# Ledger of designs, part 23: VHH binders against Protein farnesyltransferase/geranylgeranyltransferase type-1 subunit alpha (RAM2)

Target 1, 316 residues: Protein farnesyltransferase/geranylgeranyltransferase type-1 subunit alpha (RAM2), of Saccharomyces cerevisiae (p29703)
Amino acid sequence: MEEYDYSDVKPLPIETDLQDELCRIMYTEDYKRLMGLARALISLNELSPRALQLTAEIIDVAPAFYTIWNYRFNIVRHMMSESEDTVLYLNKELDWLDEVTLNNPKNYQIWSYRQSLLKLHPSPSFKRELPILKLMIDDDSKNYHVWSYRKWCCLFFSDFQHELAYASDLIETDIYNNSAWTHRMFYWVNAKDVISKVELADELQFIMDKIQLVPQNISPWTYLRGFQELFHDRLQWDSKVVDFATTFIGDVLSLPIGSPEDLPEIESSYALEFLAYHWGADPCTRDNAVKAYSLLAIKYDPIRKNLWHHKINNLN
Short names: E, the ipSAE of ESMFold2; O, the ipSAE of OpenDDE; V2, 0.75 times the mean of E and O plus 0.25 times the DockQ between their complexes.

## First folded at step 5 (VHH)

Design v01 (framework vhh_4orz_3)
Fold by ESMFold2-Fast, scan of step 5:
Structure v01 (fold): chain B 316 residues (1-316), chain A 123 residues (1-123)
Amino acid sequence: as target 1 above (316 residues)
Amino acid sequence: EVQLVESGGGLVQAGGSLRLFCAASGFIFSIYAMAWLRQAPGKRREWVALITSGGSTDYADSVKDRFTISRDNAKNTVSLQMNSLKPEDTAIYFCARDLTTYYDSSGSEFDYWGQGTQVTVSS
């Protein structure tokens, strides 16, 4: 690490009132010194290489300290404007941020700062973002911050070309990964103003194949409902979807509700929930919806019985 | 501090061999593809060899079967073994970071370059 001289700067004492209340860990003398120096340089509005290095040292130990991120951004903006190569300067800043991000994958301020850097960048590159995004998702495939940032990048760059294949790969790795299914839905909502017949048929087949592999997986059933709502006017597949879902519940809708122990097992309670939701939207099939929710409450998902009763009451 | 530092260049006679090294620092080396490019006097830089983060390699037709690119992620190093050298291989050789990834292969895009190392092949 570089060693800077601070002999011309008097450290300002750290705030004791709030920090003493919030911090239950003993401060090191180095931490007190760093914070004191930061307060002094911030008060002077110093935008210098030594100030930049100081912010990095503080972020290493206190990455949630929001004031230091704003100070660093001001320094970077100033230094970038005076550099011989602004693109190279900001790319190096992003490489520094990659290391910080790996150490703090659930820190909101880091991802917010990254967005600010890309907005500041004269020639930002989605390709430059992809390696770190892949590394972070490989480490934790359900990290909300990483998925949210990837979605932001798709919108910022207006680039969705790899997202469907990426979601497919993660679903193939873990069919229960709801974040991957949610990202697949994000693609259809945002990437396509018009969808072709082939794309609709291929997507419906993808959904049905994944449901058939694990019928008791909630994620593709939630996704199917969303996809149906998004594209029902194009697809004209209501009967096919209903028929498909019905294959997972046997004949339970034709049986009397009398006794739970007399009711057969079904392949998917989520199929029954999907059908109940579908029938509940139409007054002509409301009785089917009531029966389906009642069956869920009595036998197929009794843990959520209060939810099912609430669903029945809301059908009015 | 982001750096790419080449070494291993020098003077060699035709038919000889050289091994170039590139030491990388200041970024997460293992997740990026790395490339070697060369520039002869008065010419544009031309691509020579590429190694992806996953270890897949590709070569320019002029060096195929003579050059081998490899990487050592533990040491943050990429190397280029050059065999059966020809006078036409005389150039400054540059190490570069390639933004190409497995899930985005829409062409190479380089954002960092080393200073280069001189290779001279005498006849």
Scores: ipSAE 0.468, ipTM 0.760, lowest interface PAE 2.3, mean pLDDT 87

Design v02 (framework vhh_8ghr_2)
Fold by ESMFold2-Fast, scan of step 5:
Structure v02 (fold): chain B 316 residues (1-316), chain A 125 residues (1-125)
Amino acid sequence: as target 1 above (316 residues)
Amino acid sequence: EVQLVESGGGLVQPGGSLRLSCAASGFIFSSIYAIGWVRRAPGKGEELVARISGSGGSTSYADSVKGRFTISADISKNTAYLQMNSLRVEDTAVYYCARDLTTYYDSSGSEFDYWGQGTLVTVSS
């Protein structure tokens, strides 16, 4: 909203190939002027308030233009170093970035720039990041960039204390939210260097409770398998978990393989897949795995029949 | 030293609400299976009212309180809460906060190893 004079600067056009020509044609005259001025100021290495404002105007119309973000970062780094209050300066930059982020939540450059600002900040605050993360997740609970940035914050600040509860809350809100299940796995991989027997038991109970609520939900079954693999030395396919999984497939493994019409319904095809994977890990239970994958191919998940045949062929 | 300290009990009229708090020290919630609320009413046995896992993700309730009571935990403050709404005369009891070491390998018989002092809840006109 602040205006600057550029009468002392001649815009520099970029005309290097057909692709650049086509992009140039699609720009407004005002945008072409702004881009020309930006190229001129970049060539002069001008790190000034008018250059900063120019980058903001360009970002407003072309937030995916990498060069302008890099130029803005250089300007901010320079101006910050000359500021009497570095913290205030960077916090004002983050305030500006909050508005840009709210308007462009799926833009990689914006989240990347945000990370760069936090690395530059002498006293960065995870607490300051929480409102923007909440607003973005409330708007789109499966936004890849927002989840990736939250994980980056946890690692950058070495702070995981609220992440298990947060993942639980998002799963309670939408049990099908695979991003929340993925974040819960991120917690177990990164937050704990030593996991107690009680923590493992509590987590298995959480998973089993969620599976019981919606047995035909792929997310907790995929998570359970991953969790068992992550802690295989501690769990080694706990028989209670295997027994739990069998409650969702009835007696289908004891019946002869017939026509699909003669086979019963089961509560979860994912339970059958989970058990097939478990049995496939041991040569002594290979026949059980083969039967389970065959049942998936002919009745319980025929859309992926080629995958199931591939799984059978890879058992030995 | 492991301690559980309850607070928030008192006299309330039927239909009223109370929030009980359980402040834990000497351990962290993520290291245990669950925190439970157990009540003892005059002339009755013990009843497990509500349970929340050490992670805060799983909850369970007695049929007598479902829809009226809500258990929650603030893991960072190591404190569990029991929000009691639509209180009835039959909810009158001493409410205990207890550390539950029951594992999913043995869901039969609760293993409560530490108990608070109890807090009296009286629902009366």
Scores: ipSAE 0.000, ipTM 0.083, lowest interface PAE 24.2, mean pLDDT 82

## First folded at step 6 (VHH; framework vhh_7pa5_2)

Design k4 (from s42 with Y32W; at its last look DockQ between E and O 0.79; V2 from the best seeds 0.00; counts 0 for: pae E 2.1 > 2, grease 25 > 24.2)
Fold by ESMFold2, look of step 6:
Structure k4 (fold): chain B 316 residues (1-316), chain A 124 residues (1-124)
Amino acid sequence: as target 1 above (316 residues)
Amino acid sequence: QVQLVESGGGMVQPGGSLRLSCAASGFIFSIWAMSWVRRAPGKGPEWVSTISGSGGSTSYADSVKGRFTISRDNAKNTLYLQMNSLKPEDTALYYCARDLSEYYDALGTEFDYWGQGTQVTVSS
C-alpha cells in the first residue's frame, strides 16, 4: 500500500475525557497523532485517498469509534461516485472489510457498516458475503452479530436457498448449537409461502431423530414446540409427537406426587415440559398439565419452580 | 487492492508438462474457491478446474481430467495448475479467477476477479 504525506495538516488535539469512550483504549502518542489528523481532515471535509487510508489506520487501533466509520462511509460514497466502475469500487471496499472483520470478530460497527455498503451497492451479491460469514461462524458458532447479519442478508436479498442445509450442517457438527436451531426456525418462518405435507413430515422426523440422540438437549425441544406452533393449523398437534415425547418420562405421571426422593429419574425434563404445554391447551388434559408442571417444580427442574407455579396458576 | 497474477506459461511439445502459478493479494485467499479458465484461439472462455477455499475439494472439466491437477498453498496465497500430457488443443490463454460458486452448489460458473492470463502453446 501507498504511504501518504500529512505534513500540510495541522492536527487538532483530542479531548482527555476518557469516561465517554465507547471502549477502553490506552492512549498512545500514535493514537493521539492519528486522531488529531482525523479531526483536522473531518473539519475540512476532506474526502480523499489519504483520508480513506487514515480511517483504515484508526479502525485498526480503535474499531469501535463510530465517527471514524461514518467519515469513511462519506469518503467511500464520494469516491465511488467519481469511479468509472462503482460496482468494482464497492466490492473492493467489502474485501477490505473482510480483513477488518477477521481481526475484530465482536465489533458490531463492522456489520452496520457492511449493511450500509450493501444498501449503497448498485449490484450487491449474497454470494460475496458467504465466505466471511462462514469463516466467522466456524470460529465462533454462537456469534450473535454474525448470525444477525446473515439473517439480514437473507431478507435483503430475498434468498434462503442454502439456509436449511447450512443449519443442518451446523447442528450435525454441534447438536447443542442453539444459534443453528434458531436459524433453522428463521428459515421456516420466512423462506416459503407454502410448505408441503412431505416437508413437514421430513422436518418432524429430523427433530425427533436429534432428540433421540440427546434427549436432555433443550434446543430441539424448544424448536419442536416453535415448529408446531408455526404450522398449528397444518399439524393439529400430531399424536405421534405426544407418544414420542412420553417415551422420555417413563411412568412418572402415573405415580403419586410425593417427595423428590420418591420420584424416579427421567430421560428428559424438556420432554415433560413439552407435554405439559401440550396438555395445558385442552381442558380434557388439564389435570395432566398441572401434574407435569408440579413434577418439574418438585424434582425435574426445581431451579425454575416459580415459572412452573406461574404456568399452573394460568391454567386455573 | 485485489490482484491475481498468473505465471508459468510457455511453449511445450505435445506430451510435455507445465506448472502454472497464480499469486493472489488484497483479499483473504483461504476462504475463496479459485478456478482456472482458458481461452483458446477463436473460442470463448472454457472452465478448466476449481478448488475449494480450504483445498479439500477439486473438480475438473472432462477434457483435462487425469492430466491436470489443481492445488493451492494458502500460506503463500498461491494457486497452481500442474498440466501433464499436454495436447495441441490445450493451447490457450490461461486465467486465474476468484470463484463465487462454492456455497451455491451450481454447475454454472460465476467469477468476480480475473488475472491477465498466461499463454500456453503446445505445438510440434
Scores: ipSAE 0.500, ipTM 0.811, lowest interface PAE 2.1, mean pLDDT 87
Fold by OpenDDE, look of step 6:
Structure k4 (fold): chain B 316 residues (1-316), chain A 124 residues (1-124)
Amino acid sequence: as target 1 above (316 residues)
Amino acid sequence: QVQLVESGGGMVQPGGSLRLSCAASGFIFSIWAMSWVRRAPGKGPEWVSTISGSGGSTSYADSVKGRFTISRDNAKNTLYLQMNSLKPEDTALYYCARDLSEYYDALGTEFDYWGQGTQVTVSS
């Protein structure tokens, strides 16, 4: 890192919301100095290479300090405007940011800053973002910020062409990867207007196949419900889907509701929930819904019994 | 800033071998596919080979398949190209390039950073 001279700058006192003096003492002298310098430069409206470097140093020790990210953005925007090659300049910034991102995977400000850079970029590239996104998701498949950013990229670039396959790969690796299922839904939400009948059928088969592998996995059932709702009226679900779900509950709906010990085991409580939801929409089948929710409450999902009773009470 | 510095070029007889190296800096080397591209005198750029970030996948142009081997050492941030059975037609300036295509398109389709190149001359 290049070392800059700050002898012409008088550091300002650190501003903190902490009223406790003892807490203020916990700051390192180095941190106080850096922050003091940053505050001073901000007050002077200095947008310079040394200011840029200073923000990097501060981010290294305090990456959550949003004011510094904003300040850096202003610096970058200014410096970019003075650059002979704005694309190259911002790409350099993104390269730097990749390293910072890896070191701070749970930092929201980083991703917000990254979005801001892409908005500023004269020629932004989704391809440029994919390596770091892939790496971050592989490291933590539940990283909300990374997934949110990926979705943002899809929308920003209006490019969804690889997201279905990507979700498929993740699901194949881990069928319980709820983030992958959620992302797959995100794809369909944005592609629903252009889907063919063949694609619709293929997707349904995909869902059914995955459910059959692990019937007691909540993710594909939630996904199936959402998928059906996306393309069909609740009353107009394909009999194929209903029949499929029914295969996981046996003949439990034909049996009297008695002691839980007298009821048979079923392959999936989520299938029963799915069916209950569907039947609840039709007055003609509402009795089936009531029975299904009752069974969920008494035996197959008693932990959420209050929810099931609530569902019953809200059936029109 | 990103730097790609090629080395290992030179003059060699037909049938000879060379090993090119590319030292990378300024980015996380291991997450990027890397490629070799060459430019012969009077000709446009020709893609030669690409290797994925992890090194698990490689691809080659038909003109070099079976003769050239691309590899990488992520710990050293270095890309390599082993060139065997060299032909006069292999004479070119060889560039190291960062590939953007690993997770989007086929390998070796788009590049954003290039080195200055290293000259390879195959002549009797």
Scores: ipSAE 0.853, ipTM 0.944, lowest interface PAE 0.5, mean pLDDT 94
ESMFold2 (binder alone), look of step 6: mean pLDDT 84; pTM 0.841

Design k5 (from s42 with Y32F; at its last look DockQ between E and O 0.85; V2 from the best seeds 0.00; counts 0 for: pae E 3.7 > 2)
Fold by OpenDDE, look of step 6:
Structure k5 (fold): chain B 316 residues (1-316), chain A 124 residues (1-124)
Amino acid sequence: as target 1 above (316 residues)
Amino acid sequence: QVQLVESGGGMVQPGGSLRLSCAASGFIFSIFAMSWVRRAPGKGPEWVSTISGSGGSTSYADSVKGRFTISRDNAKNTLYLQMNSLKPEDTALYYCARDLSEYYDALGTEFDYWGQGTQVTVSS
């Protein structure tokens, strides 16, 4: 790492909402110096290579400090404008940022900064981002920031061509991966206008197959409902889907509502919820919905009994 | 900054072998596919081989298939090309390049960084 001279800069005191005495205890002298220098350079509006290096040092010890990321962006933007090869300059920044990203997987500012860089880039590349995205998601499949950024990339580049297959691969690896299911929905939300009947049928089969593997998995049922709503009126769901869901509840709807111990076990409470939701939309089938929600409240999902009663009360 | 430095080139007789190396720095080496590309005198660039980031997938041009083997050591940030049964037509400047095509199922189609190259000459 290149060392720069700051002898011409007088460090400024750290600005904090904390009491000054507490801050003095919490911060190292090195941190105080670095931050003081940064504040001084910011006040001087210095956008230079030494300023850039200083931000890197600060980010290394305090990656959550939003002001430093903003300052770095301003520096990069300025330096880029003076560069003979702006593409190379920003690619260099992205390469640096990959390492920072890897070391700070829960940092929100990093992803915001990445977005800003891509917006600034004369020739941004989704292909260039995919490796780090893959790495981060593999490390933590529930990393909201990474998923959000991936979705942003898809929209930014108008490129969704790999997202369905990617979600499929993740679901195949872990059928309970709710982030993957959510991402798959994201794909359809953005592809709904160009989907063919064949593709619709294939996707429905995919959902049904996954549900059959684990009927008591909430993710594919939530996905199925969302998928149906995306392409169909709630009243116009295909009988095939309704029949499919019905296979998981047996004949429980034909039985009297009594004590929980008198009711049979079903394969999926989420199937029952799914059906209740569908039937609730049609006055002609609302009795079935009421029955289904009642059964959920009494036996099959009593933890959410208040929700089910609320659903019943709002059937109109 | 990204640096790719090739080595291992030289002069060899037809039927001989060489092993090229490419030392990489300035990026997370293990997450990027890497490729070898060569340029013969008077000819345009020719893709030779690609290996995925993990090393689990490899691809070769038909002209080198069965003779060349691409490999990598992610711990050493190094890409390799074992070249056996060399032919005069293999004479070229060999470049290592970072490949961005891994997740598009099109290995060896897009590169963003190149080394300076190492010369391979096959001659009797």
Scores: ipSAE 0.859, ipTM 0.948, lowest interface PAE 0.5, mean pLDDT 94
Fold by ESMFold2, look of step 6:
Structure k5 (fold): chain B 316 residues (1-316), chain A 124 residues (1-124)
Amino acid sequence: as target 1 above (316 residues)
Amino acid sequence: QVQLVESGGGMVQPGGSLRLSCAASGFIFSIFAMSWVRRAPGKGPEWVSTISGSGGSTSYADSVKGRFTISRDNAKNTLYLQMNSLKPEDTALYYCARDLSEYYDALGTEFDYWGQGTQVTVSS
């Protein structure tokens, strides 16, 4: 941290609601001085090295303060235009932002600022972004903001070449990680318009292998349905997939619908839901769908019984 | 601001040893792969070795494999190159470089920051 001279600046006092004043009553005089200087420099439209340093100090103690992030962006935009090496200047700002990100992992404004820097950058690099993204996902593999930023990067750079392997690695580490399954679908939606017969067979086998390991895991079942819908109509689902799903419900559809204690346990209620969804698309199999939803309501997923009754009522 | 500062170069006889150091600051050292690159007189840059951010994975050019050892101390933000069994063809200016390739390409394929270099001279 540099020490700058602010003797020429008259700090502006806080002019906020009483609630804001009360929320800040426990804060130090140093904090009030920083905010007063910031308000003064903003009002002067000063875009200088001392103003840049001041924003860094304020972000360190109040990282959610939107006005300071916007002011910093304006300073960076101005100072980069005066720089002999714009690429180097913005890369140094991204390096600073990595440090802030490490110290403030839940702050969404950091990721918005990061997008703004990349849009401003004359030669942005996806490779440069990957170390901090890896660190943040390893710290919290379900952090919505970090995943959203990674997806934005894939679209911004038009680069998906590593995303299937990355999703696979995360699923191998934690098969229950719904964010990894969702990211795998994001890859197929954006990177493949047409799938070859070999690729389709390989992906279906991957999904089926993961379901067999943990049949009552909702993530791969939701993924399987989405994958089939991406490449097939509900009426044109591969019979191999339907046959596979039936292995997890035994003979439950052959039994009379009695009381819950008369029905056997099944390996996966999600398999039953998957099949009901498939069968509901075809009038020829509608009766199977009605029975499957009834069984879900009665025994296999009664917590969502109103949903299942709604599904039954909507079948024509 | 990012800085990479090499040290430990010098004159040495063939068969001798040197240990190079690179002090890093201004970035999260532990999340970036780091490389040594050398530039012999009148030659272009030659990749020497790369180490992953955690230090768990290393890679070496064939010309130095078995003789050089790359390492890092993430607590001290320092990269090292232990150079044994030195040959005259190892004479070069050795640079510490931040490597962007770890999660994208093979290690040692793209660098964004460089040090000033430290001279290594191997002569009889």
Scores: ipSAE 0.568, ipTM 0.844, lowest interface PAE 1.8, mean pLDDT 88
ESMFold2 (binder alone), look of step 6: mean pLDDT 83; pTM 0.826
ESMFold2, look of step 8: ipSAE 0.310; ipTM 0.724
ESMFold2 (binder alone), look of step 8: mean pLDDT 83; pTM 0.827
OpenDDE, look of step 8: ipSAE 0.855; ipTM 0.946

Design k6 (from s24 with Y32W; at its last look DockQ between E and O 0.74; V2 from the best seeds 0.00; counts 0 for: pae E 2.4 > 2)
Fold by ESMFold2, look of step 6:
Structure k6 (fold): chain B 316 residues (1-316), chain A 124 residues (1-124)
Amino acid sequence: as target 1 above (316 residues)
Amino acid sequence: QVQLVESGGGMVQPGGSLRLSCAASGFIFSIWAMSWVRRAPGKGPEWVSTISGSGGSTSYADSVKGRFTISRDNAKNTLYLQMNSLKPEDTALYYCARDLTTYYGDSGSEFDYWGQGTQVTVSS
């Protein structure tokens, strides 16, 4: 604990009418003292080193309290303006915030505060953000706040140079990581004004390779569909993709639709769904789409049979 | 407050060995890549070696490859450089630096904090 003197401050009592009963009984007179001092210093608009330390102590015990984060931001903005090296001052605040992040991995106010610091920063650096972002995603690969913050950084810095490789690394580690596949699409939507024919061909091959490894993985099939839709003027009706998807369903489309017992196993129900979607977009192939959706409803994805019947009805 | 303090420099004969240490404080040491950079008298900085935050990946300049070993002890917040088969050309002020690069050795020399350096002198 910092050794500041608060004897000149009259604490303002906390108001507890919205307090959780468990949180209320766990907090000590020390917590009440800290909050009372904070309320007093906020009302005085005191922007001082002791106020800064007080906000750190309160965040340590109550990191979800938005008012304290806002007060700390006001203190940092003021003290930064008095600092001889504003870049160094803000970088030290970001280093402190990394430690708070480690101790509070589920706290969303951290990321909003971090955005505010970067907007204030005279010389912000995306590279400097990457270590804590990697730690947090490695710890919880589905942490929505961390992914949202990383996307915000890409847009704020206009810097996507590492994002395709990053998504590739995560997919190579866990091919089922839907957050990584979604982030990979975020790259193609936002990163470049002009995308070469070679880049598109390489990406298609990447998708097909990952499907071949685990044909019954929904993520790359959903991604393939989205990728084709994004670039439909250049990939529309590519017989290579249809031929590829067909290899995962055998000859099931040549069989009469009977009971489930009469139909063979297939390597991927998602391949069948992809083909149904593809064929449904063209009047010339809509009969194929109807049959594919029927097979999904009867055997290959009966849990979603009402969806497939709905899809069939929309083709009529 | 971020601090990087190097130690372990000194005078050594050619072919000798020396181990440099860098004590780190004021940041989460284990998540940051760290580098050794050296500056010979009258010359600009030369990147020597980088180690990932976890310690799982290392890279070296061609001039030191096979002779120097970078390591870290994340429990002690300390970076090391083991220097073997030292040559007079290794004489320099050695700095530890917190590394912002995403690619080791090939992507850059962007560092946000430096130590004060420790002198290594290799002479007969």
Scores: ipSAE 0.453, ipTM 0.786, lowest interface PAE 2.4, mean pLDDT 87
Fold by OpenDDE, look of step 6:
Structure k6 (fold): chain B 316 residues (1-316), chain A 124 residues (1-124)
Amino acid sequence: as target 1 above (316 residues)
Amino acid sequence: QVQLVESGGGMVQPGGSLRLSCAASGFIFSIWAMSWVRRAPGKGPEWVSTISGSGGSTSYADSVKGRFTISRDNAKNTLYLQMNSLKPEDTALYYCARDLTTYYGDSGSEFDYWGQGTQVTVSS
């Protein structure tokens, strides 16, 4: 680590909204010094290698400070313009940022900063981003910021070629990975205009297979609904899909609604919900929807009974 | 700054063996696929072998399959290429490269960083 001289810079006091003096004393002297120097350099509009190094030091101890990330971006942008090889310079910055990202998995500023760098990059590469994305998602499959950034990359590069396979891999590893299902939907939303009939059939089979493995998993049912809505009119869903869903509820719709103890167990409450939603769209089948929602309320998903009653009341 | 430094090259007789090493620095080594690429005199670059970040997956050019073995030590940030049963046609400058190739069915190889190379000469 290169050491720089700051003897020519007068540090500025830290500006804090903290009214309690006891909170202020929690800052280390080192932090105060670093932040004071940064504020001073910012006020002087200094964009230099020492300023860059200073931001790295601050980010290491306080990565959540947005002002420092913004300042670093300005420094990088300036330094890049003075570099002989802009691509190399920014790639170096991205390599540094990978390490920072690894050490700060919950930091959201990092991803905004990454986006800014890619926008600035003369020759950005999606492939270059994939390793760090995979690493972060493998560490935390529910990391919203990472998923958001990946989706952003897909759009930014207009490249979705890896996303279906990636989602498949994640789902194979964890069928309950809702983020993977959501991302898979994201793919179809962006590919809906180019999908073939064969691909549609294959995807439907994929969904059915996954549902059959774990019928009481909400993710694939939600996905199935979204998928059907994406490619079909709600009133014209394929009978195959309806028949498939029906296999998970037995003959419960033919039974009288009574006490919960008199009703049989079904394989999937989400199947019943799915069917209710479908039937609710057609006046001819609306009675089935009412019955299905009633059954959900009384036995199969009573935790959400208010939702089911609301659904019934909104069936016109 | 990313650095890739190859070593282990030299002159050997046909049928001999060499072990190449590549010391990597300046990036998270373990998350990147790494490759060996060679360039023979008067020829273009030829892909030799690739290994995934974890080391769990490897691939080889047909010309070296069964003779060469790629491996890595992520704790040491080092890539290796064990070359056995060397042939005169294996004579080349061997480069270590960071591989951007994905494992989701992409064809071809793309590299963003290269070492300076280590010379391998197979001659009687």
Scores: ipSAE 0.822, ipTM 0.929, lowest interface PAE 0.6, mean pLDDT 93
ESMFold2 (binder alone), look of step 6: mean pLDDT 83; pTM 0.831

